# VH-VL binders against Transcription antitermination protein NusB (nusB), part 20

Target 1, 140 residues: Transcription antitermination protein NusB (nusB), of Caldanaerobacter subterraneus subsp. tengcongensis (q8rad1)
Amino acid sequence: MNRTEAREWVVKMLYQYDVSKLPLEKIFENFYEEHDPGEQKEYIEGTVRGTVEHLEEIDREIEKYSKDWPLYRMPRIDLAILRCSMYEMLYGNIPVSISINEAVEIAKKYSTDDSPSFINGLLGAFVREKGLEEGEANDN
Short names: E, the ipSAE of ESMFold2; O, the ipSAE of OpenDDE; V2, 0.75 times the mean of E and O plus 0.25 times the DockQ between their complexes.

## First folded at step 20 (VH-VL; framework fv_tislelizumab)

Design P2 (from N2 with heavy chain S54T; at its last look DockQ between E and O 0.81; V2 from the best seeds 0.77)
Fold by OpenDDE, look of step 20:
Structure P2 (fold): chain C 140 residues (1-140), chain A 119 residues (1-119), chain B 107 residues (1-107)
Amino acid sequence: as target 1 above (140 residues)
Amino acid sequence: QVQLQESGPGLVKPSETLSLTCTVSGGSIRNYYVHWIRQPPGKGLEWIGVIYHTGSTNYNPSLKSRVTISKDTSKNQVSLKLSSVTAADTAVYYCARGYDYWSGYFDYWGQGTTVTVSS
Amino acid sequence: DIVMTQSPDSLAVSLGERATINCKSSQRVSNYLAWYQQKPGQPPKLLINWASDRESGVPDRFSGSGYGTDFTLTISSLQAEDVAVYYCQQYKSTPYTFGQGTKLEIK
């Protein structure tokens, strides 16, 4: 399992945590029953747990840049993607360009037609506002 | 509010192709995952397949060789084609909206359309 | 394919009494389980998702429970309008599959 695949699973688990009534530990248990994270285990668990621990803070950040689209109206997958990406950039020491690009790619694969552009725009605005170093532009 | 409505011929001859259309209103299919489900008379429900946001499809293996699902975003319609039909394909056919890619339950249903396979 | 088996196939319950419908999966589906209500001449209506989460507008008398392979739909106090066929459905993996249905009538 590479980092890209690992990130997809992080997003999936964050999504599951959000939409289901499963405790986080059950989500991990279910994942490990079917998958071997290998070298990505620390990243996956750290990112999911970290995101959950900082969930309120991250959601407040998302809301700052989503004025026309409240969180409760946002596709749940988009929300999971954004939560993951913001955590990575704030606490995971993941380069901005990588986090945004991967977020957009996950959106293209699993979310709505409008989600890639929305996520790219929101994260871009976030990066600029926070003064994070932005990498290469992401194509939608 | 999102609404789905199935339409198509109610009668199809054996060996012919069943063609149905699902017209969606109250929302754009661009963001929907549209499924087809059928129900033979007096029987349970069978999942036929789904068309994803990307245009990719996933079919029930039992029907895969005969099923084609497509969509026309300009018309906000999803189509089902089932080839080489037999009497076993007689059923009420439903199109339904899936919640999203990872949640395969159906929150909105069409009223269904009856298709009878008969000579 | 994951086979969903409901029990019983049919049951009659008196008004105001508890109705219980069981659903078993041939494989573990975690909480990827939905319940539907279908009345004659109508499409199925979503009642419960994620095994225990009531859909908006569904009366409180409906509840879902279970995890893994064994699930239960409970109607705490049967009402006349609850006469229908009920289906469980797993969405853990494709193809998505339904139980055979349980016909619920008033005794």
Scores: ipSAE 0.710, ipTM 0.893, lowest interface PAE 0.8, mean pLDDT 94
Fold by ESMFold2, look of step 20:
Structure P2 (fold): chain C 140 residues (1-140), chain A 119 residues (1-119), chain B 107 residues (1-107)
Amino acid sequence: as target 1 above (140 residues)
Amino acid sequence: QVQLQESGPGLVKPSETLSLTCTVSGGSIRNYYVHWIRQPPGKGLEWIGVIYHTGSTNYNPSLKSRVTISKDTSKNQVSLKLSSVTAADTAVYYCARGYDYWSGYFDYWGQGTTVTVSS
Amino acid sequence: DIVMTQSPDSLAVSLGERATINCKSSQRVSNYLAWYQQKPGQPPKLLINWASDRESGVPDRFSGSGYGTDFTLTISSLQAEDVAVYYCQQYKSTPYTFGQGTKLEIK
């Protein structure tokens, strides 16, 4: 599978972690029974595990830029998308513009008609306040 | 409070097209995943298909050649058409909201409308 | 298609006693399983999602368990209002499919 497909799976696995209450190891086992990630295996596992490892910090950032909208009111697919995208921008050495564009495209496919604008606005505000412009590496 | 209500004719002649409407209140269908499910008298439930927020559809293969689900966002309505009906299509027809795109369980159901296919 | 098979087809249980309904899928569905209650003249009502997660407002006496292909709905102490038909439903893959139903009555 290509990187775009792999990112969709990362989002789906983060969604499953949130709503199905399965441990990550079971989620990975279920995925491998039906799919072959090929060269994307390290990206998928690393991103899912890394996001969960940093989940408290990531969720705190999401709430900060959602204008005090609590996470339990957020569509669960939107939350999974935001968790993936914020992890990628903070820790994954992924260009900001790519991460945001991929997040918006996943939202268009899988969430709601309101989701792309919400996600774009939230991630845009996050990027501006953290100084994570295109080509900039996070030195901290 | 989200509510769904089915409407349409109760009697349909064999070989004709069954046409039903699901009217949604308390929310916008542009953000919902609306499904149709039917239940023949005294029998179990059969999933007919879904229309996604994008307008794309996915149908039960057993009905795919005869079914069309569409929506009119301006009227907040979802429509079901089933062509070439037979007595086997006699059922209570429900529209329901799927939880979201990846969780296809149904948290809100309409009251159902009975359709009888009879000469 | 994933076939969902419930057992028994009907069940009579005394008030206050335990009722157990089984559901088996023809293919693995992980925990993508929901349970519904349907009373006469009403639409189905969602009780359980993700095999074991009780919906808000559903009494504690309802519980779900299972993983993979074998699932159970348990009513720990049957009440008169629990008389209904119960359905399991898989949502692992389309077409989504339901069990044939289990009619629960008071003995």
Scores: ipSAE 0.799, ipTM 0.891, lowest interface PAE 0.7, mean pLDDT 92
ESMFold2 (binder alone), look of step 20: mean pLDDT 93; pTM 0.954

Design P3 (from N2 with heavy chain V34I; at its last look DockQ between E and O 0.80; V2 from the best seeds 0.78)
Fold by OpenDDE, look of step 20:
Structure P3 (fold): chain C 140 residues (1-140), chain A 119 residues (1-119), chain B 107 residues (1-107)
Amino acid sequence: as target 1 above (140 residues)
Amino acid sequence: QVQLQESGPGLVKPSETLSLTCTVSGGSIRNYYIHWIRQPPGKGLEWIGVIYHSGSTNYNPSLKSRVTISKDTSKNQVSLKLSSVTAADTAVYYCARGYDYWSGYFDYWGQGTTVTVSS
Amino acid sequence: DIVMTQSPDSLAVSLGERATINCKSSQRVSNYLAWYQQKPGQPPKLLINWASDRESGVPDRFSGSGYGTDFTLTISSLQAEDVAVYYCQQYKSTPYTFGQGTKLEIK
C-alpha cells in the first residue's frame, strides 16, 4: 500500500466515522480485517485519530471558506476529504501541493461532479489565508 | 425535492431488448448515483446495477452480460437496457437514488414501471 | 454474493403489540444494513440505514439494531398503517442484496 492508497482509506474511514454510528476503534478493526496497511499504518491511524481529535477546529476552518455551502449541505465525502487535507497541512507536515492534489484526485474518483473544483478552490483559499508554503507536486 | 420517474414500453417480446428511462427532477443527476432495481410479481427485490457520477457503471453479475446503464445529463435521464429478455425478466422496474458512492442505500425511489415479457 | 435471509417470512401481530423482524447475512456486513417498508402498489420506502439510524420522518416506534450478521427491525407498538412487506438490504459490497421480505399483518 502506497501513500495515495493510504490516504484514500483515511478519507473512507473519516467518512465512515461521520455517517455511521460506529466507534472509531470499530472502524479501524473493520479496516484491518480486510486490509494490511503495512508501512502506512502509522500514517493512517495517526491521520484519522488526529483529524477526529481536531475535528471541531478543522470544521471551523472549513466553514470560513465555505460561506455559500454550509457543512450540513456539503457532500459527506467532500467533507471527509477536506478534513483529511486540512489536518495534513496543519498537523501532518504534508506539503500543501501534495495534499491538495491528492484531495482533488480522491474527489474525482469518489465524489460529485462539482466536488474536485470546489475542494481545490476551498483548500487553495485556506492555504493562501494561512500562509502555508506549497511543497513539491505529487505526480500520480 | 428529488423525484424519479420510470418510463418505457410495458410489453416486450422474448429475445428483444427492454429499454427504460428514468427521468429525474428536483436535482441534477450529475451528482447522483442512480440505481436500477426490479421486483418480479409477488417476489423480492433484485439490484440490477448503478451508474456513478463519472459515468462508470457497476452491474449485478447475474445480469452483467445483458445490462447497460447510461445517462444523458442534458436531459437529466438515466437509461436501462436489458437484452435477450425472457419471461423471467417480467417485473416492476425501479430507478432509485443512492445516498452516495460509499453508501449504497436508496433514499428516493421512482414509482416503478411494469414490464411484461410476452409473445 | 452476500445472501440476506429474513425471519419470519410472515407474521401477524395485534394492534399495539411489538413486531420483530430478523435479518441475517451470510457474511459480515458491519452496520451496512438498511430496512425498507413496501406497501402494495408502492415502491419501497427507506426506514433505517446504518442498521439503527431512522430516516427522517420515520416514526419512533420503528427501530433497528444489530451488527455483523444479525439484525433486527422492531416496531414497538404496531399501528394499522404498518401493514406492509419489510426488506433488509446490505450495502457492504456489490452486488447489493435484499432479504426475501417479511409480510407483516394485523392479527
Scores: ipSAE 0.734, ipTM 0.895, lowest interface PAE 0.8, mean pLDDT 94
Fold by ESMFold2, look of step 20:
Structure P3 (fold): chain C 140 residues (1-140), chain A 119 residues (1-119), chain B 107 residues (1-107)
Amino acid sequence: as target 1 above (140 residues)
Amino acid sequence: QVQLQESGPGLVKPSETLSLTCTVSGGSIRNYYIHWIRQPPGKGLEWIGVIYHSGSTNYNPSLKSRVTISKDTSKNQVSLKLSSVTAADTAVYYCARGYDYWSGYFDYWGQGTTVTVSS
Amino acid sequence: DIVMTQSPDSLAVSLGERATINCKSSQRVSNYLAWYQQKPGQPPKLLINWASDRESGVPDRFSGSGYGTDFTLTISSLQAEDVAVYYCQQYKSTPYTFGQGTKLEIK
């Protein structure tokens, strides 16, 4: 399994945690019964557990940049994507342009026609406000 | 509030193509997963297929060779075509909204339209 | 295809008493299970998703339980308006499939 595939599974597990009400250990067990994560096992478990551990802070950041869309009104797949991306940006060392692009691609595949634009805008604002931008452009 | 309404001819001759339309109001089908489900008289429910937000489709293998689901976003409509019909295709046909990509349960249903296949 | 089998096919229960409907899947579906109520001349109405999560506006007397292959729908105190056919549906994998239905009547 490559990192892109693994991230899709992280998003799906966070989604399952939110909507299916299963405990994380059951979610992992169900995944391992059908799939072999290979070298991505540590990444998947670490990211899912870390996101859930910091969920209050992550949700606060999401709400801060979610103009007109409080969390309870947000599509649940979008929320799972944002939770994963926010965790990785806050606690990871991943180029932010790659992280945003991966989030947008997952949204295109699994959510709604409006989701990619919403997610791109939200994550872009978060990156700019936190000073995480790579190669900040000088237009002058 | 999202509402779905099926329409189409109630009587179709054997070997012809059944053609139905689902008209959606209260939201844009660009953001919805519209499914078709049918129910033969006095019997249970059979899932026919889905059209995703992207326009891609997934069909019940039992019907796949005869089914086409398509959408017209400008009219906010989803169409079902079922070719080469027989008496076995007589049913009430429903369109329904799936919750999302990973949760395939149906939170909104149309009222259904009855289709009879008879000579 | 995942076959969903309900029992009983028909059930008669006195007003105010408990009704229990069972649903079994031919393959494991985790908790990817929904329950619907259908009255004559109407489309199905969603009652329960994720095996036990009651939809908004559905009365508290309806509850769902189960995991894996064995599921139940319980109506704790039957009301006259609960006379209907009840269907379970798996959404673990396509084709999505429904149970054959359980007709609930007042005894």
Scores: ipSAE 0.811, ipTM 0.898, lowest interface PAE 0.7, mean pLDDT 91
ESMFold2 (binder alone), look of step 20: mean pLDDT 94; pTM 0.957

Design P4 (from N2 with heavy chain Y101S W102S, light chain W50S; at its last look DockQ between E and O 0.04; V2 from the best seeds 0.00; counts 0 for: pae O 7.6 > 2, placed apart)
Fold by ESMFold2, look of step 20:
Structure P4 (fold): chain C 140 residues (1-140), chain A 119 residues (1-119), chain B 107 residues (1-107)
Amino acid sequence: as target 1 above (140 residues)
Amino acid sequence: QVQLQESGPGLVKPSETLSLTCTVSGGSIRNYYVHWIRQPPGKGLEWIGVIYHSGSTNYNPSLKSRVTISKDTSKNQVSLKLSSVTAADTAVYYCARGYDSSSGYFDYWGQGTTVTVSS
Amino acid sequence: DIVMTQSPDSLAVSLGERATINCKSSQRVSNYLAWYQQKPGQPPKLLINSASDRESGVPDRFSGSGYGTDFTLTISSLQAEDVAVYYCQQYKSTPYTFGQGTKLEIK
């Protein structure tokens, strides 16, 4: 599968983790029964595990930049997208413009047409305040 | 609680530009989207478009060539301009606000303002 | 555009009886479906979002169901104040579109 498809699976797994309360190992097992990630296996597992490991920090950042939108008012799929993108920008060594663009495209596919604008604005504000400039990878 | 109120001229001549203002109170439009919806007499509802926090817009394709939505955050106002109007643009015009960050459904509505296009 | 079709166009129901309004979309909209009530001279009032999630302050006699393309609004025991026109609306894809409306009257 390509990286775009792999990122969509990461978002789906984070969504499943959030709504099902299954342990990550079970979520991975269920995925591998029907899918072959090929060369994306390390990216998928690393991103899902890393996001869950840092979930409290990531959720605090999401809440900070959505002050009138508490997490319980966000659709669960939008929250999964934000969690994935913030992990990538903080820890994944991925250019921030790529991470934001991919998050917006996933929102267009799986959420409503209003979702991309919210996600883009929230992630953009996060990037500007943290000083994560376009075209650079930053582990700060 | 959030309140929305539309204002503007009730009568507009054909071929001219319809201009309306939505004034929002009880919340900042920086954190909320404002949509415009209209309802022709005796007919159903038509979504016109939305303006996002970035200033970008999304319009109903049927109206896109004639519609401009803009905002003034210092006045907490959103404006609608519809150019080259005809009798078909006669309607009650509403501004409305969504509930969550990805929603295109409308939990707060203005009272509506009637616009008649007539010579 | 996703076309929303309601049935029936008009419905007369006795006080205390059950009213059922159907809504069908021309394309899949998942659960991105809202229901509105509109009384004469008033703006629409949101009743239900996400196909089944009742808005705050909406009486529990209103319920919604459905997923994908077929949706239903039910009023379990009609009250005089429920006389109105009811609209469904999809918000999956722009342009967001409404059904043509269902006029609910007391028989």
Scores: ipSAE 0.053, ipTM 0.698, lowest interface PAE 6.3, mean pLDDT 88
Fold by OpenDDE, look of step 20:
Structure P4 (fold): chain C 140 residues (1-140), chain A 119 residues (1-119), chain B 107 residues (1-107)
Amino acid sequence: as target 1 above (140 residues)
Amino acid sequence: QVQLQESGPGLVKPSETLSLTCTVSGGSIRNYYVHWIRQPPGKGLEWIGVIYHSGSTNYNPSLKSRVTISKDTSKNQVSLKLSSVTAADTAVYYCARGYDSSSGYFDYWGQGTTVTVSS
Amino acid sequence: DIVMTQSPDSLAVSLGERATINCKSSQRVSNYLAWYQQKPGQPPKLLINSASDRESGVPDRFSGSGYGTDFTLTISSLQAEDVAVYYCQQYKSTPYTFGQGTKLEIK
C-alpha cells in the first residue's frame, strides 16, 4: 500500500466515522480485518485519530472558506476529504501541494463533478489565509 | 509486493510509433500513479510522463506532442505511445510507480525494456 | 525546466572511506529531492526521498541532506556493493528532472 492508497483509506474511514458514528477503534478493527496497511499503518491511524481530535477546529476552518456552501450541504465525502487535507497541512507535516493535489484526485474518484474544483478552491484559500508554506506544517 | 514489467517491440523503424505496455502485479493501478522514464545508452534519465489514478496525464513538454499514456484498469496495464520516432528515441524504457501525485519520486521500477530505432 | 547538476561526474573512494556526492538545482526545490542508485543492467533504486528520508532497507551509511538548491548524498563508509551510478532527481515541478549522474568507484 502506497501513500495515495493509504490516504484514500483515511478519507473513507473519516467518512465512515461521520456517517455511522461507530467508535473509531471499531472502524480500525473492521479495516484491518480486510486490509493490511503495512508501512502506512502509522500514517493512517495518526491521520484519522488526529483529524478526529481536531475536528471542531478543522470544521470551523472549513466553514470560514465555504460561506455559500454550509457544511451540512456538502457531500459527506467532500467533508472527509477536506478534513483530511487540512489536518495534514496543519498537523501532519505534509507539503501543501501534495495534500491539495491528492485531495482533488480523491474527489475526482469518489465525489461529484464539481467537487474537485470546489475542494481545490477552498483549500487554496485556506493555504493563502493561513500563510502555509509548501513543505511545512503549521505550528498552531 | 508491487511489480512492474515493461513489454513491447524491441525494434521500431524511424517515423513509426513506439508502443509499450506496463503490466502491474501485486497491486491495483487504480490507486497508483504510473510514470514512464527512459534512458538512452550510456546516458542519464529522462522523465516522459505520468498517468494519474483519475486518468489525467502529464507529459514532458519536450515530448508532449508525440506522447500518449493510457491505462486499462481491467488488465492492470498502462500503455505508452511515442509517435514519429527517430534514433534519438533509442533507449531503455522504464515504467515506475510514483509515491503520490505530487511526490514525483519513484519507489518501484520495472526492469526496463530496450527499444532500438533503426531502419 | 529545473536543471539538476551533480558533482563530481565520477568519484573514486577507498573502501571504508566517506563518499560525498553533490547535487544543485537551477531553482529552489525545497526538499522535493530524491536519490537513486543504479547498477549496470538494473533499473534505478530509490535510496532517499524528501532530501533526507531513507527508504526502507537502505543501509544507515547512506544519508541525504540539503534544502532549496544544494543537496548532498553521503556514504559514511564505502562498501564494495556501493559501486554504482547515483542520480538526484527533483520533483518540485514538472517536468521532473534528473542530475546527469555520478559514477562511484572503489579507489
Scores: ipSAE 0.014, ipTM 0.635, lowest interface PAE 7.6, mean pLDDT 91
ESMFold2 (binder alone), look of step 20: mean pLDDT 92; pTM 0.948

## First folded at step 22 (VH-VL; framework fv_tislelizumab)

Design Q1 (from M1 with light chain S30Q; at its last look DockQ between E and O 0.85; V2 from the best seeds 0.85)
Fold by OpenDDE, look of step 22:
Structure Q1 (fold): chain C 140 residues (1-140), chain A 119 residues (1-119), chain B 107 residues (1-107)
Amino acid sequence: as target 1 above (140 residues)
Amino acid sequence: QVQLQESGPGLVKPSETLSLTCTVSGGSIRSYYVHWIRQPPGKGLEWIGVIYHSGSTNYNPSLKSRVTISKDTSKNQVSLKLSSVTAADTAVYYCARGYDYWSGYFDYWGQGTTVTVSS
Amino acid sequence: DIVMTQSPDSLAVSLGERATINCKSSQKVQNYLAWYQQKPGQPPKLLINWASDRESGVPDRFSGSGYGTDFTLTISSLQAEDVAVYYCQQYKSTPYTFGQGTKLEIK
């Protein structure tokens, strides 16, 4: 499993955590029953757990850049993608360009026709506002 | 507020192709995953397939060789074609909206259209 | 394919009494399970998703439970308008599959 695939599973697990009533540990259990994360295990668990831990903060950030589109109206997949990407940029020390590009690609695969541009725009605005640059390590 | 409506010929001859259209209103199919489900008279439900936002499709393996699902975004319509029909294809055909790619339950349904295969 | 099996095929229950419908999957579907109600001449109506979450507008007398392979739809107090055929459906993997249906009638 490569990082791209791992990220897709992170998004899916965040999605499941959002829409299902399953505990996070059950979500991990189900994932490991069917998949071997290999070298991506730390990334997957760290990203999912970290996102959940900072969920309120991340959601507030999302809302700042989506005033005309409340969270409850967003496709659940889009929300999961945004949460993952924002965590990566804020706490995961993932280059901005990579995080945004990967987010958009996931949206192209699994969400709506409008989701890629929406996600790209929102994350772009977030990056600009936070002063995040490609290749820069996050201070957090 | 989302509504789906099936339309097409109610009678098809054996060996011909069944063609149906699902017209969606109250929302754009750009945001939806549209599925086809059928129900033979007095029987249960069979999932036929789905078309994703990308235009890619996923079909029931039992029907894959005969099924084609497509969409016209400009008309907000999804089409179903089933080739080489037999009496076993007689059913009420539904189009339905799936919640999303990872949640394959159907929250909105058309009223269904009856298709009878007969010579 | 994942085979969904409902029990019983038909059920008669008195008004105000509890109705219980079971659904079993041939493979684990976790909580990827929905319940539908279908009345004569109508399409199925979604009642429950994720095994236990009621759709908006669905009366609270309807409840879903279960995880893995065994699921249950319960109507705590049967009403006249509840006469219908009920279906379970798994969406863990494609092809999505339905139970054969349970016909619920008033005794």
Scores: ipSAE 0.881, ipTM 0.935, lowest interface PAE 0.6, mean pLDDT 95
Fold by ESMFold2, look of step 22:
Structure Q1 (fold): chain C 140 residues (1-140), chain A 119 residues (1-119), chain B 107 residues (1-107)
Amino acid sequence: as target 1 above (140 residues)
Amino acid sequence: QVQLQESGPGLVKPSETLSLTCTVSGGSIRSYYVHWIRQPPGKGLEWIGVIYHSGSTNYNPSLKSRVTISKDTSKNQVSLKLSSVTAADTAVYYCARGYDYWSGYFDYWGQGTTVTVSS
Amino acid sequence: DIVMTQSPDSLAVSLGERATINCKSSQKVQNYLAWYQQKPGQPPKLLINWASDRESGVPDRFSGSGYGTDFTLTISSLQAEDVAVYYCQQYKSTPYTFGQGTKLEIK
């Protein structure tokens, strides 16, 4: 499978971790019974495990930028998308613009009519504030 | 509070088209995945299909050739059309909200409307 | 299609006693399993999602368990208002399918 397809699976596994309450090892076992990740195996497992390992920090960031929307009220697919995207931007050495674009496309496919705009706005705010706080300079 | 209500004719002649409307209140169908489920007299529940937020649909293969589900977001309504009906299509018809795209269980149901196919 | 088979088809249980309803799927559905209660003249009401997660407002005497292909709904202390038909439903893959129902009565 390609990286875009693999990222959709990462989002789905994070969703399953959240809503189905299965341990990660069971989620991986279920996936391998039906699918072959091929060359994407390390990416999928690394991203899912890494996101869960840093989940408290990632959720704190999501909640900070989700004005008026505590996490328990957020669509669970949106939360899974945001968790994946924030992990990739913080730890995954992925270009920010690619991570945001991929998150928006997944939201268009699976979530609600308003989800792409919500996710784009939240991730955009995160990128702007995080970059300034980490010493990143603006173009002007 | 989300509420769903089915409406439409209770009696349909054989070979004609059954047409029902699900009206949603207390929320927007822009965020909801509306399903149709039916229950023939003395029988269990049969899933008919779903319309997603995008307008795409997924139908039970047993009914696929005869079913159309559509929506009108300006009226917050979802419609079911079932063509070429027979007595076997006599049932209570429900619309229901699916939890989301990946979780197809139904947390809100309409009251149901009885459709009888008879001449 | 994934066939959902409930047992028994009908069950009579004394007030205050435990009722047990079984559901078996023809294919593995992991924990993509919901339970519904339906009283005469009413739509089904969601009780349990993800095999064991009780829906908000559902009394704690209702519990679900199981994984894979074998699932159980338990009512720990039957009350008069629990007289209904109970359905399991898989949502692992479309078409979503329901069990044939289990009629629960008192006596």
Scores: ipSAE 0.826, ipTM 0.896, lowest interface PAE 0.7, mean pLDDT 91
ESMFold2 (binder alone), look of step 22: mean pLDDT 91; pTM 0.944

